# Designs tried in a protein design chat: VHH binders against o75319. Part 25

Target 1, 181 residues: o75319
Amino acid sequence: GNHIPERWKDYLPVGQRMPGTRFIAFKVPLQKSFEKKLAPEECFSPLDLFNKIREQNEELGLIIDLTYTQRYYKPEDLPETVPYLKIFTVGHQVPDDETIFKFKHAVNGFLKENKDNDKLIGVHCTHGLNRTGYLICRYLIDVEGVRPDDAIELFNRCRGHCLERQNYIEDLQNGPIRKNW
Short names: E, the ipSAE of ESMFold2; O, the ipSAE of OpenDDE; V2, 0.75 times the mean of E and O plus 0.25 times the DockQ between their complexes.

## First folded at step 18 (VHH; framework vhh_4orz_3)

Design n1 (at its last look DockQ between E and O 0.52; V2 from the best seeds 0.00; counts 0 for: pae E 2.3 > 2)
Fold by ESMFold2, look of step 18:
Structure n1 (fold): chain B 181 residues (1-181), chain A 121 residues (1-121)
Amino acid sequence: as target 1 above (181 residues)
Amino acid sequence: EVQLVESGGGLVQAGGSLRLFCAASGFTFSDYDMAWLRQAPGKRREWVALIWSGGDTDYADSVKDRFTISRDNAKNTVSLQMNSLKPEDTAIYFCAVYWDSDYGDWSFDHWGQGTQVTVSS
């Protein structure tokens, strides 16, 4: 059997668009096989994701999946019209420079190709919080010049949950600016 | 009941090769990420190779370019091809299910006795 990720039920499925950015964060959607262990109100499938985005009057133009696993859903469970990018991001540790570069490259490519629309970049890891928050904030700090505390505050408010891992927070606040884009 | 049964270990001289096998049962194998771990005498258990349910792989730096992990979803098996073996590869090797986690260390579950690999020079 498919085990629900620890603490996954404790997090809001989808955050709000981060004002002044093209980002929206969410927890990993779970394919149908996981639903036997969920009450109906706890379900959050790939279909539910798109319904919730539409309810916010938004549209996804790219999904960046940061999970270090392929268990939770298959890319073919997503509408073919929405590009999907997997960036295997090791948990527990601040992402390495190669991972940060891949994320920045993907975001910059999206912004260039989508400058004439208002579509969003959806970003998730398992809980849509620590790895997701780190990489979004790292982008805002390094590429857009946002102050670390302002980036973190914006992410936390829009996600609806605060970044939890201290090593990520410390690196964002006090670590070096990365110029790998 | 979940079972992972390792085989293929043995004694080999440095520079040689071995292929390990893992037979899995009791779960929907194609839905899970799989790994090989090893434990050398007096050392803590460490992962060496990982293969995700979608077929992509990753390796510990110490075995990269020498070891190849693969899976056969039709046969519910995981394999580890080990080339250019070194004495430091001597260990008991375990097949495991990998659980991605944001918290704590990497999480692995194993149920087998492992298979001994001994590399002599």
Scores: ipSAE 0.398, ipTM 0.729, lowest interface PAE 2.3, mean pLDDT 90
Fold by OpenDDE, look of step 18:
Structure n1 (fold): chain B 181 residues (1-181), chain A 121 residues (1-121)
Amino acid sequence: as target 1 above (181 residues)
Amino acid sequence: EVQLVESGGGLVQAGGSLRLFCAASGFTFSDYDMAWLRQAPGKRREWVALIWSGGDTDYADSVKDRFTISRDNAKNTVSLQMNSLKPEDTAIYFCAVYWDSDYGDWSFDHWGQGTQVTVSS
């Protein structure tokens, strides 16, 4: 079977909508080939993702995949009605300006096109925590003018796990604002 | 048992081309990211090209626009087309599988015996 990412089972599958935003973070869903190595209660497939979102009385309008691989699931595993965007993002490193810009551009584009609904932007990396949290917080800080500590606290609370990488946290708190265009 | 068997290496003049092949077995080939690595004499092994399970590719800066990695999931093969070869491309080239690819640290888990590529000036 397909190799399960390290520590993947340690994280909650889906967070909660971040109040005041359209963001929701989750860990990477795994396609069926991974199920052989998982207990039934540990399974988290693309289908399970949508079920869990629905249980929260929410709807995904966009999925941004930040993983630096394509082995976890296929875009075809998602409903056709939900756009999928891949932004290959190297782990453990603070995303570069290009990656940050791509993320911001995608979010802004979505918001412009979805003013008439309340659909969510689902963001995930492997654990849905560090890369995911950084880019969401970076957006809130740079675009929405949120205080770094407030952004981090909000994300951590909603995700149910705290950002772990010190370099991400330090960059968010003390790093320069990145251009939005 | 995981097996990776490289072929296609040889001696070529600078500016020439080679195509390397790798036959993979012992795992579900289509589920994993594949890469080519190389090791020059006295140097550390370095990644050259990556092809993700979804088909997208990435290259080391040193080989970008000269090398092309591709895969055939039906045949469990990965290939490396090398154009505009340079003497600095001389190395043993390895086909590699990346079990836990995601972070981009290029810590590949398995590779073959390799095939020698020599580029003369």
Scores: ipSAE 0.748, ipTM 0.873, lowest interface PAE 0.7, mean pLDDT 94
ESMFold2 (binder alone), look of step 18: mean pLDDT 80; pTM 0.800

Design n2 (at its last look DockQ between E and O 0.10; V2 from the best seeds 0.00; counts 0 for: pae O 3.7 > 2, placed apart)
Fold by ESMFold2, look of step 18:
Structure n2 (fold): chain B 181 residues (1-181), chain A 121 residues (1-121)
Amino acid sequence: as target 1 above (181 residues)
Amino acid sequence: EVQLVESGGGLVQAGGSLRLFCAASGFTFSDYDMAWLRQAPGKRREWVALIWSGGDTDYADSVKDRFTISRDNAKNTVSLQMNSLKPEDTAIYFCAVYWDSDYSGWSFDHWGQGTQVTVSS
């Protein structure tokens, strides 16, 4: 099946680079087989993703895929020069400590390897909002020392949509700092 | 029409092993994420193991390191190797198509009729 993810059409495909960071968030690109169910203006393929990033005068250096499935697109649909990392992240609930650690490790590794360029880390889940926003904000809070409300405001503004799940927001605002190692 | 047929259930002593099979037909099997679920008497169905179309897997905490899910895309089958079985593993086991969504939650559909696994003390 070519079932379009629920509410996927309701979200902007790609956000803007989050100033002062190396992050950009987007919804999951959909491989060609999904396009039969989409109007032309609704399409957002892996190729469309890279075109939209280029239009912003940016370049992706890593894609972190947080979806808990492998059916939306294949890594071979991406340029071989852009590393792809899958972190299977359960939805509906605050990601567990192991998932948070994997995300932090991947981001820290990228920043080390890319200290001499300005390439971006692209992060997506299905909608590029809840799981994506949570992990980006968790990183900014725990590793960069950003105040929770400032991290959330920055993400919401740059994504173009507000974080929706209250359990994620509550954990970011009032939950414990997580270990970075 | 989509059909899933489970087999391989039976009676086994605690500590024993059993292998379940699911034969799939009526769809492009290699494109789908698959799951095993189980339902013990008086309880709701619960997922046990997932295998994604790309071959990666995940397990419920209660069966991690004891159960192994695998798929054969050429034969359209999913299997579940169950080792170190415990009485609490007693249930009807179902094969299903798995779907993930942030908003709708996990959903499973196109279940087979199930196969009974009974683990005696």
Scores: ipSAE 0.260, ipTM 0.639, lowest interface PAE 3.5, mean pLDDT 89
Fold by OpenDDE, look of step 18:
Structure n2 (fold): chain B 181 residues (1-181), chain A 121 residues (1-121)
Amino acid sequence: as target 1 above (181 residues)
Amino acid sequence: EVQLVESGGGLVQAGGSLRLFCAASGFTFSDYDMAWLRQAPGKRREWVALIWSGGDTDYADSVKDRFTISRDNAKNTVSLQMNSLKPEDTAIYFCAVYWDSDYSGWSFDHWGQGTQVTVSS
């Protein structure tokens, strides 16, 4: 069934745009069927996502969904004007090279096609924190040449929550650069 | 289609033991973490035990040193050995697959219908 993810309510729905990047992280929006299980103020639907983004005077140009399920919402719940990309990403574990590559490829493709605008790449997993943070940081480190600690700090500050998983942090700080093409 | 089928529940006296089983299908079992959850009447669902794909285990404080979770990847099964059972352990026990979560929270995407465990005083 449609169960609310554990501790989903504990995380800020939407972070801030990461300065110098096109990234914004958020927790997974939940489709309408979840609303009956939430207090009104706890609700965070796909519609709410876009409203919150607008409140920040931003616009989403791409959504990358890293959750390993499709039960949270449907692509059809999103505006047709915003591309949706699913990258099934298992939790807990450091994403494999294929997953990292897929993410990088998607981001690079978006940036190439969206040079004429300032639309954001919205990235989320369940809580929009660990998997999301890792892949964003991985991209910044591997592709943009950002120092690992700087990438992590930037993400944490903008997301409003800190990366929690030590294996992710360790890999970002000390792990090898992953394939970019 | 993911399917989890629990078995092994029943009535047992306090201090007794039960062994629960879960048969999993519809996914690459060995690649994912498995868990046992339980829900007592009028109480929230709570996690009981977790076994990672790598074999590591974790337990709720309430069941630590009494319960043991194990898995058999060849048979796609996860088990819960429950020793020194207490009336407080009375609940429906669910087998769950765990593959989508962050550090501080678990999102179990699938679990079975559960098996009733009743511990009498």
Scores: ipSAE 0.024, ipTM 0.389, lowest interface PAE 3.7, mean pLDDT 90
ESMFold2 (binder alone), look of step 18: mean pLDDT 80; pTM 0.806

Design n3 (at its last look DockQ between E and O 0.28; V2 from the best seeds 0.00; counts 0 for: pae O 4.2 > 2)
Fold by OpenDDE, look of step 18:
Structure n3 (fold): chain B 181 residues (1-181), chain A 120 residues (1-120)
Amino acid sequence: as target 1 above (181 residues)
Amino acid sequence: EVQLVESGGGLVQAGGSLRLFCAASGFTFSDYDMAWLRQAPGKRREWVALIWSGGDTDYADSVKDRFTISRDNAKNTVSLQMNSLKPEDTAIYFCAVYWDSEYNWAFDHWGQGTQVTVSS
């Protein structure tokens, strides 16, 4: 059967909207086939994701999936009204410039097209923490001019978990700014 | 029981082509990402090609534009078309199930493999 990602259960399903941004981070929702391996209270499906977002009085306008797999859920499991973008992002290593650019471009495009609403950009990797946190912070730093430590602190606080990977943190704090175009 | 059975290997001259096949059973094939791995003598096993459950593909740099991975979910098979073969492609090729890991590539459930030998 389908393997539950390692440590997946250890992370909060959904974070909080990051104040001053349109970002919300969450761990990867798992399609129904995974439910046999989970206790009911551990289940977190695409449907559960949207329910939890609604409980926060928010609405998703875009989902950016950073996982390097397509087995966790299918885009068809999402409402048709919410665009889904896959950016295959390898874990552990700092995302390359192309990946960073793709993410920035997607975010900027969304913001341009969604000026008239307050819908959120949902971002996730496996745990919704390291890859997710890096790219969100990278955006805030490079595009919004946020101080790296402030970006990291904001993300950590809102996600309910702290970035774990030192290479990500180091790159955010001391790494070069990446081009926005 | 998960089973993967590779076939299609053989001896081919440099510049030639081979098509490898993998028959999968014992799991919901369509839900899994599949990969081809290879292991040359004295070398570590390396991934060659990946095809996600959604149909997208990825390749090692060494085989990009020469190899093509495909899958048939109706038949529970994954294939590897190998063109422009080189002597350095000589290896035992394995079909494997892939699952995402935040830390590293994770492969499992490969079969006995099929020998590919490319002569100069």
Scores: ipSAE 0.549, ipTM 0.816, lowest interface PAE 1.0, mean pLDDT 93
Fold by ESMFold2, look of step 18:
Structure n3 (fold): chain B 181 residues (1-181), chain A 120 residues (1-120)
Amino acid sequence: as target 1 above (181 residues)
Amino acid sequence: EVQLVESGGGLVQAGGSLRLFCAASGFTFSDYDMAWLRQAPGKRREWVALIWSGGDTDYADSVKDRFTISRDNAKNTVSLQMNSLKPEDTAIYFCAVYWDSEYNWAFDHWGQGTQVTVSS
């Protein structure tokens, strides 16, 4: 038996594109085997993800999965082939420098390869909030020069939920600028 | 009901090897992330190896390159190959289910454990 992640039902499935960026955040889609524990209106499958992105008149060009697990769906279950990258990110502590570097490297690579289109980078952890928000904001701060409070406010508004973990928020606001690749 | 039963522990001299086994029952084993943890006398329980449902692995720094976790989904087992054992590896070793969590390391469904003693 598959266990629905705690509080997963309480979060909006997909956020909005973050203006001025190529990012969109969402909670983890759940493969069919999880649906036994879900009402029909609560379901959010990989197919549902792509349908919701299309409803926003957007297209995903990369999915970055930050979960520290392989339980929720398989990359092979995505409804259409889109590049998928797994970055195993521990969920209870500020991501380490190796994780931050991998994320920045993936984003920079995507931006180079997609400079002539407007496809989005979809980023998720379990809830699409804390690990996701941290790494997106860390990128915006370190690489794009965005002020920490502006990055956090933009993420919160577009995700539709505020970053929750205080240690992540403190690190973004008051921690050191991380060196770029 | 979930059951995990560890075995394969024993006494071994430093530099030696042991292989631990964990037999799992009462759940769809292939759907779950699994871990080995250990607890030395007077110390807190610590994880040493993780294997995710998709087969990828991670290790604590103290055992990296010496221990290898593996799983056999057909037999519902998790194994821990322990090479180049050191006296500080002496502990009770536990098999557990691992859950990704925003708040802390989350392990449950502990077995009773199997004792590993490494002598100088």
Scores: ipSAE 0.585, ipTM 0.833, lowest interface PAE 1.7, mean pLDDT 91
ESMFold2 (binder alone), look of step 18: mean pLDDT 81; pTM 0.819
ESMFold2, look of step 19: ipSAE 0.517; ipTM 0.799
ESMFold2 (binder alone), look of step 19: mean pLDDT 81; pTM 0.816
OpenDDE, look of step 19: ipSAE 0.023; ipTM 0.483

Design n4 (at its last look DockQ between E and O 0.05; V2 from the best seeds 0.00; counts 0 for: pae O 4.6 > 2, placed apart)
Fold by OpenDDE, look of step 18:
Structure n4 (fold): chain B 181 residues (1-181), chain A 120 residues (1-120)
Amino acid sequence: as target 1 above (181 residues)
Amino acid sequence: EVQLVESGGGLVQAGGSLRLFCAASGFTFSDYDMAWLRQAPGKRREWVALIWSGGDTDYADSVKDRFTISRDNAKNTVSLQMNSLKPEDTAIYFCAVYWDSDYAWSFDHWGQGTQVTVSS
């Protein structure tokens, strides 16, 4: 069977909406085939994701998947009403400018098209922490003009876990602004 | 028991072509990402090509536009079409199972590999 991602169980399945933003981060939901290796309380499926979001009185309007695999779940496992965007993002290394641009473009497009609602942009990698946190923070810093430390703190608080990768943190704090176009 | 058996290697002249095959067994093949890796003498094993369970592909810059990875889930096989081969492509080629990690790429291979030698 499919291997459970390393340390996947250690992270909260879903964070909280980031105040002042439309972002919510979560760890990767796993398709049914993974359930054989999980205790019931450890299971986190695409269906569970949406249930947990609803429990927060929120609604997902977009899912951005940053994992560098397609084995965890299929877009078909998601409701048809929620767009799914895959941005293949390699782990542990700082995303390149193209990846950053793709993310920014997707977010901006969503916000432009969803001005009339309060639906959320759900972002995840494997753990919904490092790649996810970097790109969200990069957006807040580069596009929204948020102070890097504030962005990081906000993300960490809302995700319930802190960014772990020093190269990500360093790039966010001291790295150059990336182009928004 | 998980098995990966590579085949198709050989001696070819520069500019030539080879097609490598990998037969997989012992796991649900369609659920996994598959990759080709290669190791040249005295060098580290390097990633060559990746095909995700969904069918999308990616390539190392050194082989892009020359190599094509494909898979047949019905037959549990993954293939690597290698065109415009260069002497620097000489290596043992391995079939590998890939999974995503936040910390590093993870590859496991179970075969002995297949030797590809490109003469100048």
Scores: ipSAE 0.438, ipTM 0.754, lowest interface PAE 1.0, mean pLDDT 92
Fold by ESMFold2, look of step 18:
Structure n4 (fold): chain B 181 residues (1-181), chain A 120 residues (1-120)
Amino acid sequence: as target 1 above (181 residues)
Amino acid sequence: EVQLVESGGGLVQAGGSLRLFCAASGFTFSDYDMAWLRQAPGKRREWVALIWSGGDTDYADSVKDRFTISRDNAKNTVSLQMNSLKPEDTAIYFCAVYWDSDYAWSFDHWGQGTQVTVSS
């Protein structure tokens, strides 16, 4: 057996699309082997993710997986029509410049290829909160010129949970603007 | 019962090579991320190599390009090829399960480890 991630049950599965952006955040979906340890109402599979996105009248065009692990689900569990990108992101420290660059590159590539549709970039880490919120906000601040407090407020409202890690919040508010290239 | 049993350690001259082995049992090995840790006398235990369940790897800077971690899911084993060994690599080496965490590096180990001693 697979162990359910700590506090994973405490978070809403999927947030709402962030207005003015192409982002939607969610917690990690769990492959079927994890369901042995879950009540039916607690389950959130890769299929459940896509059903919930459709219930919001949205469509995913890219999934960015920020977990520093491969044990929660396999890319083969996702529809082949949705591109998947893994960016291994260490979960207890502010992401390094290489990770931030990879994220910005992926988002910019998506926007170029999807300028004629309304598909969303789905982003998750384990809980869809700290690593996810940091990188989305970093992008909005550095690339789109959004004020740090406005980016954080937008993320928190649309995710349905506030960013928790103080070191991430402090870096977003007071840290340097990161290079985009 | 979960078991991780390390082997392959020994005495080797600086510049030499060793291969460590870890036999795993009592869990679905292919679903787990694995690591090698080491602990030198008087030092803190540190990770040296990671291999995720999907086969991707990462290394500590001190061993990058000298050590290679690999796994065999059919045999439930993980191994560590150690080349260009230095006296600073002298330690007890442990096989571990790695857990992604928002709070800290997280490892579980059960074995006694295997001693690697690198002489000048």
Scores: ipSAE 0.659, ipTM 0.858, lowest interface PAE 1.3, mean pLDDT 92
ESMFold2 (binder alone), look of step 18: mean pLDDT 81; pTM 0.812
ESMFold2, look of step 19: ipSAE 0.570; ipTM 0.823
ESMFold2 (binder alone), look of step 19: mean pLDDT 81; pTM 0.813
OpenDDE, look of step 19: ipSAE 0.022; ipTM 0.411

Design n5 (at its last look DockQ between E and O 0.88; V2 from the best seeds 0.00; counts 0 for: pae E 3.2 > 2)
Fold by OpenDDE, look of step 18:
Structure n5 (fold): chain B 181 residues (1-181), chain A 120 residues (1-120)
Amino acid sequence: as target 1 above (181 residues)
Amino acid sequence: EVQLVESGGGLVQAGGSLRLFCAASGFTFSDYDMAWLRQAPGKRREWVALIWSGGDTDYADSVKDRFTISRDNAKNTVSLQMNSLKPEDTAIYFCAVYWDSDEGWSFDHWGQGTQVTVSS
């Protein structure tokens, strides 16, 4: 079977909706081929993702996958009713302006098209923490005008884990605002 | 046991072309992202091209538009078409398994490699 990502088991599968936003973060769901290496209680499949979201009385309207791989699951593993967007994002590095723009554009597009519902934007990388947290916070800061510390605190609280990468945190707190267009 | 066997290297003149092959065994090939790496004398090993399990590709800036990576899941092979070769492309080329990491790029299980020499 496929190799389980390092420390993947250490993170909560799914966070909570971020109040005042349409964002929810989660760790990468793993397709069935990974289950051989996992205890039943450790398994987190695309199906499990949707079940957990449903348990929160929420519905996903978009999934943004930030991993720099395609081996964890396939878009075909998702319901056809939920759009899937891949934004290849290298780990550890602060996303470049193009990546940030792509993310912002996707979020804004979703919000424009989904004004009549309360569906969520699900965002994940491998752990659903660092890359995920950075881009969500970057959006909140640059587009919504949220204070960096408030954005980070909100994300950390809702995800149930804190951003770990100092370069991300520093860029969010002290870095320049990125263009929204 | 995971095994990767590279082939197709050789001596070529600048501007020439080569096609490298990698035969993979010992794992479910179609489930993994594959890459080509190269190591020139006295230099660090660097990634050259990446092909994800979904079929998308990425290239180092130094080889973009000259090299093409492809895979055949039925045959468990990954290939690297190298066009417009330059002397700076001289290196041992390795086929590797790639996976995403929070620490950055991760590569593993490369073979002995195949020597590519580009003469001026």
Scores: ipSAE 0.686, ipTM 0.867, lowest interface PAE 0.7, mean pLDDT 94
Fold by ESMFold2, look of step 18:
Structure n5 (fold): chain B 181 residues (1-181), chain A 120 residues (1-120)
Amino acid sequence: as target 1 above (181 residues)
Amino acid sequence: EVQLVESGGGLVQAGGSLRLFCAASGFTFSDYDMAWLRQAPGKRREWVALIWSGGDTDYADSVKDRFTISRDNAKNTVSLQMNSLKPEDTAIYFCAVYWDSDEGWSFDHWGQGTQVTVSS
């Protein structure tokens, strides 16, 4: 049996586009096999993700999956037209420099290739909160020069939930700028 | 009733090879991420290799380039090919289910493990 991630039901499925950026965050969508454990109103499938994005009058141009697992859905569950990138990111620990670099590289590549449209980068981990918020904020701080507190506030407001993991928050606020190359 | 049964351990001279097997039952094997752990006497249990349900793998630094984890979803098995064995690889090896969590990762194992002894 498929097990629903702990506390997954407690999070809003999809946040709002972060103004001034190309990011939108969401919790992990769950393939059909998980739905036996969910009430209909609790379901959030890959299809549901795209419906909710469309309802916001937005379009995804890339999905970055930060989960440290392949259990929740398969890339085949996504529209073929949307690029998918897996970056295995261990929870609890501040992501290492290799993980941060992979994320920055993917975002920079997307922005270059999509300079003439307004498509979004969708980012998720399990809950779309701690790992997701850390890497989005790390990008905004290191690459865009956003002040740490401003990045965190923007993420929290647009996700609809506040970053919870104190070691991530401390690293963003007081830790070193990470190498971009 | 979940079961993981390890086999293939034995006594091997340094530089040799062994292949471990894990037979899984009681769950939909192809949906789960799997791992091999090991524990030497008096030491903490450590992971050595991971294989995700989608087939990607990862290895501890100490075994990288020497060990290869693989899975056969048709037979519900995980295997660990161990090459260039060293005395420090001596341990009981356990097959485990790996779980992603916000606290890092965790492992569940149910078998007695299989002993690997590498003589110098």
Scores: ipSAE 0.306, ipTM 0.669, lowest interface PAE 3.2, mean pLDDT 90
ESMFold2 (binder alone), look of step 18: mean pLDDT 80; pTM 0.803

